# Designs tried in a protein design chat: VHH binders against p46559. Part 37

Target 1, 369 residues: p46559
Amino acid sequence: MTAIEKFFTEKSPDSEQVLLKVIELGIDFLGGEWKNVDKSQVNVSRVHGGQSNHMFHVTSSTSATPYLLRIHRQPPSQVFTDTVNLAIFSERGLGPKLYGFFEGGRMEEFLPSKTFDVNDVLVPENSRKIGAIFPLYHSINVPVSKSRRCVHLMREWLNGYESLGGGDYEILPTTVNYSDHPKSVSIKDLNHEIDNFEKWSTEIFEHTLVFSHNDLASTNILELNSTKELVLIDWEFGTYNWRGFDLAMHLSETAIDYRVPFPPGIKMNGDLIDNPPNIQIFCEAYVEADKKLKNRSPSDPTAEVKALIQECQFFWPLTNLFWALSAMKHSLLKFENGVDLDVQARDRLAVYFHLKPRSQKIYEELSKK
Below, E stands for the ipSAE of ESMFold2; O stands for the ipSAE of OpenDDE; V2 stands for 0.75 times the mean of E and O plus 0.25 times the DockQ between their complexes.

## First folded at step 17 (VHH)

Design z6 (framework vhh_7xy4_2; at its last look DockQ between E and O 0.02; V2 from the best seeds 0.00; counts 0 for: pae O 6.4 > 2, placed apart)
Fold by ESMFold2, look of step 17:
Structure z6 (fold): chain B 369 residues (1-369), chain A 123 residues (1-123)
Amino acid sequence: as target 1 above (369 residues)
Amino acid sequence: QLQLVESGGGLVQPGGSLRLSCAASGFTFSDYYMAWVRQPHGKGLEYIATISDSGDWTYYSDSVYGRFTISRDNAKNTLYLQMNSLKPEDTAMYYCAKGTHLEGRLKWRFDYKGQGTQVTVSS
């Protein structure tokens, strides 16, 4: 644990030491607005920040600019990409303003907002907004490696699973009602699945590379209170990737409900696995927004939407394999987070194999062209 | 006052069947996920089956998968566990449990259980 993390986790937010520290940070990074703020005028409240950060909302009874303080739970090198992404998106008006960063943390704009849940993302107007915002982020040239894709992280998780003593994985029991999957899979089988999808994706979708979020579950979407505009957060999985994976990740996550009591703490909504109701509206919004950004008219808007839906359907099973491999590894680490990770891994593997034939058909159709 | 009352336990031979019931009162039963949990003598609690508020989704632990069926009748405020192909390892006190929402969308848990009903599987 860094010294700054220890300071903010071991002291009460209302302690004199914390109050003076946040005034110092305000002066250092926001300037003279904070110079005359007294500790009696300051409020520091804990905001729940997930597993990667401790977050504090810092305000005063003065006109000094309030801020969100993020104290990282991991070494600075592991937050490099997230910090670069924040800075880039902040300068383009696509995220909270970055007020400053320092060893172990950063200060950013507090965005009064509502975090989406699984029901919110299926509301048609929200689906349209989400579809429309993706091209904005996908259009940005982020100065990070373009060679590291989702499949590289998947291989890291699978290697981690093996190094922790993992072997053949039994897919049953599941909470989904599929039988078109193997009873078990070996590490060799799973590497083969990753290799096949990488081959397919590179052959037909390499032209679709964009900087991708890769984890746009509902909880990573903020709706601003003032404008009702959406902001995407939590870019820890951000990489260049095939855009269809990024879009399919959002769409496939609409089938996942974490508002289920533990055990198992996770439910796949079968009605949404094969045919989410929002895919048409979402893809229409993406195509329209991408057209506006690139100042072009689609050659055939209906055909472009149909092609994008097919692109999402191609990547859909890969998004489930992605999280299955994470769950397999983290189950062996005894990670306790209110989700039975073996239930998640088994269900997602079952869905992967159930949907894979559709992806293979799409690959075969497109590779003939 | 919230109350869960289990019944239907007893002595049964291996390979036999039992049907447990849980009568619920003091809350709107149809709004909540429910579960069966068991505690073998001298061991910790094992959550063995979960059912959604509507009854259209279920989860089973590995130990009972394929042998037990959880169900509910929301009109009668009653939770059921049909136990088939019983084994001596199924001997335990069985409890029903009510799910609830924790504030702030962080976690959802089962937060109450009844007094239980004993199931004993022996010759």
Scores: ipSAE 0.369, ipTM 0.762, lowest interface PAE 3.2, mean pLDDT 87
Fold by OpenDDE, look of step 17:
Structure z6 (fold): chain B 369 residues (1-369), chain A 123 residues (1-123)
Amino acid sequence: as target 1 above (369 residues)
Amino acid sequence: QLQLVESGGGLVQPGGSLRLSCAASGFTFSDYYMAWVRQPHGKGLEYIATISDSGDWTYYSDSVYGRFTISRDNAKNTLYLQMNSLKPEDTAMYYCAKGTHLEGRLKWRFDYKGQGTQVTVSS
């Protein structure tokens, strides 16, 4: 625990020490009216919802700028990456403003907002909004490796699985009813799957590499109360990947409910997987927004939208393989996180093999062009 | 070969204390974050404490915060967990784990754990 974490976790938010400290922080990083704020005018309230950080909403009865105080619980290396990303987004107006950072914490703009749930992301208008916002983020140049990290992570997790003693993995779906999957897969088989998708993706979609969120579940989307604009948060998996992978990641997540309060704690909807209701509107919005962003002349977007849908469809199974491999590894560790990792792994593998033929077909088609 | 060997577990009364140790071998101990996890009977593993490679940073779950202290001796390749004010709810198999990083939905990443030591808190 950092000194500052200890400070804010051991003391009451209404303690004089905390009040004075947040004033100090306000003065140091925001200045202005914070210089005139008395402790009696300050209110510090804990914000709940983040497992990885301690968050406090700091306000005053004055005109001093309120702020979100985030005290990190992550290792410093992870904090650094996250902070850099936040800083970049902040400057571009794509997230909360970063007011400052210090050892063990940072000050951010507090954004009154609603966090989306699984139902919110299924609303067509929301899907449109999400599709429209993606090009903004994908246009950002982040000074990190341009390598395809999704492939690296999959191999890493599979290797981890093996190292932990994992062997052939039986695919027994629980929440989905697919049957067009092998009974079991070996480590060799899974490596082969990774290799194939890497090959396919590299050959036909290498030109689509963008800085990607790679984990845009509903809980990572904020709707601002004031403007109803959407803000994407939790960029812990933020790396360069194929555009379609990032988009498909979001779309695939719309079919998954993690709110199941009892085991297995997860439910996948096969109907949504097979027939995603909002893929058209999502891709239309993306194409439109992308054209606008790039100052392209208005043109019939039909072909581009169709192509983007196909691109998303191609990567859809890979997103499931990605998380399946993660779940396989971590299931051996039997960590309790509210979701049965074995169930998740099995279901995602079932989805993967169900959708894989479509991807292969797409590859065959596009590789001939 | 990477090895983590836990020790120090046992039977203790509520309010009592135990000190667990984990002997590490087969890797450069001082280069890695370490953690303690526990598994109650019939339940999944729970992350409870993490310590940085140098020991300058620690993290505790809410369930053990203020009662447990994680520490390490890099010269001895040993991880420790001082457990005070033990409760029946602390009854579990305790494991030493290597490699602690946040990993999204999974919270923490670990690549290896030991065989565990049993801690039983009972009157």
Scores: ipSAE 0.040, ipTM 0.296, lowest interface PAE 6.4, mean pLDDT 89
ESMFold2 (binder alone), look of step 17: mean pLDDT 84; pTM 0.859

## First folded at step 19 (VHH)

Design aa1 (framework vhh_7xy4_2; at its last look DockQ between E and O 0.09; V2 from the best seeds 0.00; counts 0 for: pae O 6.7 > 2, placed apart)
Fold by OpenDDE, look of step 19:
Structure aa1 (fold): chain B 369 residues (1-369), chain A 123 residues (1-123)
Amino acid sequence: as target 1 above (369 residues)
Amino acid sequence: QLQLVESGGGLVQPGGSLRLSCAASGFTFSDYYMAWVRQPHGKGLEYIATISDSGDWTYYSDSVYGRFTISRDNAKNTLYLQMNSLKPEDTAMYYCAKGTHLEGRTKWEFDYKGQGTQVTVSS
C-alpha cells in the first residue's frame, strides 16, 4: 500500500486532513480556482466500486472545478499503461480529461454519466453505438509496443501460475453447462493452446492489429448524460491486439454478469455465449463507422460484416482463455475482488473448449484462401 | 443524512406471507442497487435479494428463490420484499441495504443498512 493510498483509505472523506489534501491537489493541478476554497466548502464522496482504484468525487460549493480523484491499487505497470492511455485520450477528447497525475494517483474530469451494466450493453441500440465507436479508438496511433500483448500476458500469467505452485487444473463448470471439455488441463496443455491460437491468429489476422481496449466490460462504458455519447474508460489493458480479439472481448463480456452479490459473484449466460443476439448489429455498425472514418466509397457491407462476425467468433474462445489464465494465477495469490476466481477460471475454460472447435474450423477455412 | 427504515416485520405462521418495506432517504435512491439482507440470531449476515437501480434486474439467494420477490418504487424511494411461503428458517432480522456503485469486475456490495425489522416464523 502506498502512502497516499493509506492516507485516503484510513481517513474519513470528511476529515480535515482529507479535505485539506484535496484542496491542495486542486490548487496544484487545477490552479487558482481552488485557491480560495475553504475546507467547509468541499465535499469528498467516495465512489465505491472498482478493483484497482479508490475513487473520490471531489466537489465544492464554489466555482472550483470538481474532479475525480483516483488512488491506484494497480501494479505499477498497469498504472503506467493506464495513465499513458488516459493522457493520450484526454488530449484527443476521447475520454475524461486528465488534470494531473502523481505518485499513486491521478485527477480526472468528472463526467456526469451513466455507467452501463450488463443489461445496457444488451440493448440493441447500445450495441450499435458501441460497435460504431470502436473504429475511432482502433484508429488511434498510440506510441506503445505494437506487439500482441494478449499472448504475452497469457504466457506471463500461466508462468506465474506455475511459479506459484499451480499444477493440473480441473475444469468443473459452475455457472455454465458445457461438457465438451477435458476434465483437467496441464500447464503444458495450456501452453499448447496459447501456441496454437498465436499461430492461427498470426497467420490469418496479423494485418488486423489495432490499439485495443482488451477489457471492455459493461462497467467500462459511460454514457454521457448531456449528449448520450459513449465514452470508454479503464484502459489499463490498452495495448495493440488483433481487432477481432478486442471486439470479441466486449461481446463475450456481455454474457457475463458480475452483479451477483452471492458467491461465486459471477454468472455466465450460456445462451448468450452460444447465440449472441447483437453480434450482427454490432458488426454492421463497426463496418459502417469504419468506412466513414476512412472515407471509403460506399459499398455493400454484407461481405465485410460477415467476415467481421467470423473474426469475432474466431477470437471469442481466446478471450475466455485469456481471463481464465488471469483468474488461475490471481486465485493462487488469494486476490479478492468479489468473484470466485476459481469458478471464473473453470467456467471460462469450459467456454473456451466449447468454442475452440469453431475457431479451428474458421482457421482452416481462411487458411485455404 | 442517509437513512433506511425497514417496516413490515412481525410474527407469522409457517406458510404465511409478509411484505417488508424500506423507506430510503438522504441519497439518490434511483441511482443505486438495493438489497435485502437478513441475520438469523447467532448467525452472520446473508444476502437474500438484490435489485438493480432501475428494477430491471433481480437476484435471489437459493434459500428464498421462488418465494420472495424484491421490488422497488423509485418515485417513492421505497424498497419492498414480498415474502411468501415463509418457513421457520426464515426467522431473522431483515435489513434494507444500499448498494455501492458497481465498477469493473467487482461484485456488487452494500455500504449501508437500516436498523432492521424482525421477522419471526413460528407455529
Scores: ipSAE 0.019, ipTM 0.395, lowest interface PAE 6.7, mean pLDDT 90
Fold by ESMFold2, look of step 19:
Structure aa1 (fold): chain B 369 residues (1-369), chain A 123 residues (1-123)
Amino acid sequence: as target 1 above (369 residues)
Amino acid sequence: QLQLVESGGGLVQPGGSLRLSCAASGFTFSDYYMAWVRQPHGKGLEYIATISDSGDWTYYSDSVYGRFTISRDNAKNTLYLQMNSLKPEDTAMYYCAKGTHLEGRTKWEFDYKGQGTQVTVSS
């Protein structure tokens, strides 16, 4: 634990020491009216930061600019991608302004907003808005490796699982009602699944490579109170990747309900696994926004939307395998996040094998000469 | 005001069966996830089965999967646990538990349990 993390976790937000510290940060990084702020004029309140950050909303009774203070719980290397992505998107006006960063934390714009939940992402107009936003982010040239894709993180998790003593993984019991999956999988089997999908994806979708969020669950979508515009946050899984994975990740996450008491703290909505809500409207919005952004010549919009839906369907099972491997590793680490990670891994593996034949058929159709 | 009353426990031989009931009152039963939780003497709580508010979705721990069945009757405000193929390891006090109300919550947990009913499996 860093000294700055101890400072903000061991002291009350309304203590004199914390109030003076946030004024100091305001002066140092924002200047302006912060130079005139007295500790009696400052309010510091905790905001939920999950397991990665301690977060505080800092305001004053003056005209000094309010800010969100993030104090990292993780080593600098684990927050590198998120910090770089925040800075790049901030410069482009595609997220909160970055006011400053320092060892162990950063300051950013506080966005008065509603965080989306599982119901919000199912509303057709919201799904349309989300589809329309993706091309904006996909168009950004981010100065990170283009060769490190979702499959590399999957291999890291699987290698970590093995290193922690993991072996053959029993898929049953599940809470989903599928029977078209194996009873168990070996590490060798899972490596083959990753290898096959990488081969298929590279062969037929390499032209779709874009910088991707890779984790657009509802909690990473903010609706601004003032304008009702959407803002995407929490880019810690950001990489270059096939756009269909990014879109399928969002769509497949609409089937996941975290409003479930622990245990197990997670439920897959079976009705949504095979028939993602609003996929037509979502893909139409993506295609139209992408054409407008790139000032492209018209083509057959119906065919383009159908092709994009097919891309999403191809990557759908891979998004479930992705999180299954994470859950398998983190279950052995006894990672505590309010979710039974073996329930998540087993259900997602069952879904992966259930949907994989569709992806294989798409690959065969698109590779046919 | 809020009450969960378990019944149906008793002494049974290994391989036997029991059906537990939990009568709920003082809240709108059909709005909540419910669970069965057990506590062997001198040991911690083990959550063994969960059922959704509608009853259409269930979860079981590895220790009881395939042997126990959770169900509910929302018209009678009653939760059930059918326990088959009982083992000495199943000996415990069994409690039913109520989930938190889903409306307007950001934290989802089981926040109330009853007084329990004893199940003893021995020859």
Scores: ipSAE 0.520, ipTM 0.830, lowest interface PAE 2.2, mean pLDDT 88
ESMFold2 (binder alone), look of step 19: mean pLDDT 84; pTM 0.855

Design aa2 (framework vhh_7xy4_2; at its last look DockQ between E and O 0.46; V2 from the best seeds 0.00; counts 0 for: pae O 4.9 > 2, grease 24.4 > 24.2)
Fold by ESMFold2, look of step 19:
Structure aa2 (fold): chain B 369 residues (1-369), chain A 123 residues (1-123)
Amino acid sequence: as target 1 above (369 residues)
Amino acid sequence: QLQLVESGGGLVQPGGSLRLSCAASGFTFSDYYMAWVRQPHGKGLEYIATISDSGDWTYYSDSVYGRFTISRDNAKNTLYLQMNSLKPEDTAMYYCAKGTWVEGRTKWTFDYKGQGTQVTVSS
């Protein structure tokens, strides 16, 4: 934990030290309207939720611009990525305004909004809205490397796991009801799985490369109070990637509930792991919005939707392997977020191996063309 | 008035079995996750098992997995813990606990626990 994280985590938001610090930040990044604010005029409220940041809503009884203070819990490379991606979208009017950034944190516009939960994303109209917004973000030409993919971060996590002393990983016990996975996996086995999916994806889906969010869990979706428009936040995993991974990530996360008050702090809904009720509506909305955005002539939308669903199904197990590797590494770091990361890793590995045969079948079918 | 009342504890031999009950009142039992926790003498609380509000999902600590079974009967407002293959290290005061999820936490918490029921495993 960094010094800045300790400062904002260990002290109460109403402490004199915190009140003075947020005034200093306001002066430094927002200027003169904060210069005359007294600590008695300041309110700092913790905004709970999310696993990557500590967040505080900073307001005053003056006309000084309120802001959201975000203190990162992530490694420096993920902090850099998140901040750069936010800056890119902020300049294009596609996210909260970025007021400033510093080592370990940033200041951004507070958006009066509702944060979605797992139930919200399954409401048909909300699922339609979410599906429709993806093409907007996927259409942006972001000036970053197009050669890095989700698999590069996965390799970084696996290498990090090994460097921290990790070895063979036991998959059992799990909370999911599957039996078609190995008892344990070696680092070599996991590298093979990553390499294999990279090969398949590159051969079949390279034409689907877009700038992707890669982490669109419900808590990263805001519905603005004023307009009911959706805003995607927390772009720390943003990279060019196969669009099917981005879409499958959102769909796969609908099966995950983080609102569990006792250990393990996470629940996988077995009924939704590979059969979310919203996949049809979601994919229909994506195809329709993508055509409108690109001003394309109508084509056979039924065939396009079926192909997109198949694309999502192909990437589904990879989204689980992605988070399993993150959880394996962060468990060795003793990262504390209220979730038993070994439970998450074991469950996601079990899901990965259970679903992989479907992806292999899709690859074999499409590679024959 | 919220109340959790544990019962069913006692003295048992190693390898024996015991069934604990927790009678809940003063809240809508079926709306909440429930857990069993225990406190060995002179030590802090140890988490044992979690059950979802409907009872369709459970989770166990490594120390009891395969030996203990958590269950609930929402019609009777009762939580259960079936303990098999008991060991001396299972000796503790056992509590049922009601949970509400709390944003921003880094560790698990609970709202309430009962007064407990003593389980003693010895020859």
Scores: ipSAE 0.547, ipTM 0.863, lowest interface PAE 1.5, mean pLDDT 88
Fold by OpenDDE, look of step 19:
Structure aa2 (fold): chain B 369 residues (1-369), chain A 123 residues (1-123)
Amino acid sequence: as target 1 above (369 residues)
Amino acid sequence: QLQLVESGGGLVQPGGSLRLSCAASGFTFSDYYMAWVRQPHGKGLEYIATISDSGDWTYYSDSVYGRFTISRDNAKNTLYLQMNSLKPEDTAMYYCAKGTWVEGRTKWTFDYKGQGTQVTVSS
C-alpha cells in the first residue's frame, strides 16, 4: 500500500486532513480557483465501483472545478498504461480530462453519468451504441507497444501461477452447466492452449490488430447525463490486440453478472454465452460506423457483418481463458476483489473448453481461404 | 426504512427440519439478490445460500449443499430457507441479507441484514 493510499483509506473523507489534502491537490493541479476554498466549503465523497482504485468525488460550494480523485491500487505497470491512455484520450476528447497525476493517484474530470450495469449493456439500443463507438477507439494510434499483449499476459499469469506453487487445476463449474471440459488441466495443457490460439490468431487475424480496451465490462461504460453519449473508461488493459478479441471481450462480459453477493460474487449466464442476443446488431453498428469513419463507399454490409460475427465468435473462448488464468494466479495471492476467483477461473475454463471447438472450426474454415 | 425480519427459528432435533422466512420492506425486493448468512456462537459470519433477483439462480455453500434450499416470493417480498437434515453444527443465528448493487467489480456478501432468528439443533 502506498502512503497516499493509506492516507485516503484510513482517514474519513470528512476529516480535516483529507479536506486540506484535496484543497492542496486542487491548488496544485487546477490552479488559483482552489486558492480561496476553505475546508468548510469542501465535500469529499467516496465513489464506489472500481476494484483497482479508490475514487473520491471532490466538490466545493465555490466556483472551484470539481474533480474525481483516483488513488491507485493497481500494479505500477497497469497504472502507467492507464495513465498514458487516459492522457491521450483526454487530449483527444474521448474521455474525462486528466487534470493531473501524482505518485499513487490522479485527478480527472468528473463526468455526471450513469454507469452501465449488466442489464444496460443487454439493451439492444445500448449494444448498438457500444458497437458504434468501438471503431473510433480502434482507430487511435497510441504510442505503446504494438505487441499482442493478451498472449503475453496469459503466459505471464500462467508462469506466475506456477511460480506460486500452482499445479494441475481442477475444472468444476459452479455457475454454468457445461460438461464438455476436461476434469483438470495441467500447466502444460494450458500452455498448449495459449500456443494454439496464438498460432491461429496470428495466421488468420494478424491484419486486425488495433488499439484495444480489452476489459470493456458494463461498469467501464459511462452514459453521460447531458448528451447520453457513451464514454469508455478504465483503460488499464489498453493495448494493441486483435480486434475480435476486444469485441469478444465486451460481448463475453455481457453474459457475466457481478451483482451476485460474495460468495461467489459472480454468475455466468449460459444462455447468453451460447446465444448472445445482440451480437448481430453490435457488429452491424460496428461495421457501419467503421465505414463512415474510413469514408468508405456505401456497400452491402452483410458479408462484412457476418465475418465480424465469426471473428468475435472465434475469440470468445480466448477471452475466458485470458481471465481464467488471471483468476488462477490472483487466487493464489489471496487477492480480494469481491469475486471468488476459483469459481471464476473454473467457470471461465468450462466456457473456454465448451466454445473452443467452434473456434477451431472457424480457423480451419478460414485457413482454407 | 429498509427492514429485514427473520422468523421460523427454534429448537430442533438432529435430522429435523425448519423453514425460515424473511420479510423484506423498504426497498424493491425483486431487484436484489438475497442471501442467508449464519453466525455460530463465538464464530464469524458464514454465508450459506444466495439467490438471484428473479430466483432462477441459487448458490449454496458446501456446508449446506443438498440439505438447504433458498427460495423467494417476490410478490410477497419474502425470502425462505428450507433446512432439512439439520445437524448440531447448524446451530447459529441465521440472518437474512440483502445483496449489494454492482459497484464496479467489487461485491460484498450483503449491505444489510436483519436481526436474525436463532436455530438450535440439539438432542
Scores: ipSAE 0.034, ipTM 0.355, lowest interface PAE 4.9, mean pLDDT 90
ESMFold2 (binder alone), look of step 19: mean pLDDT 81; pTM 0.823

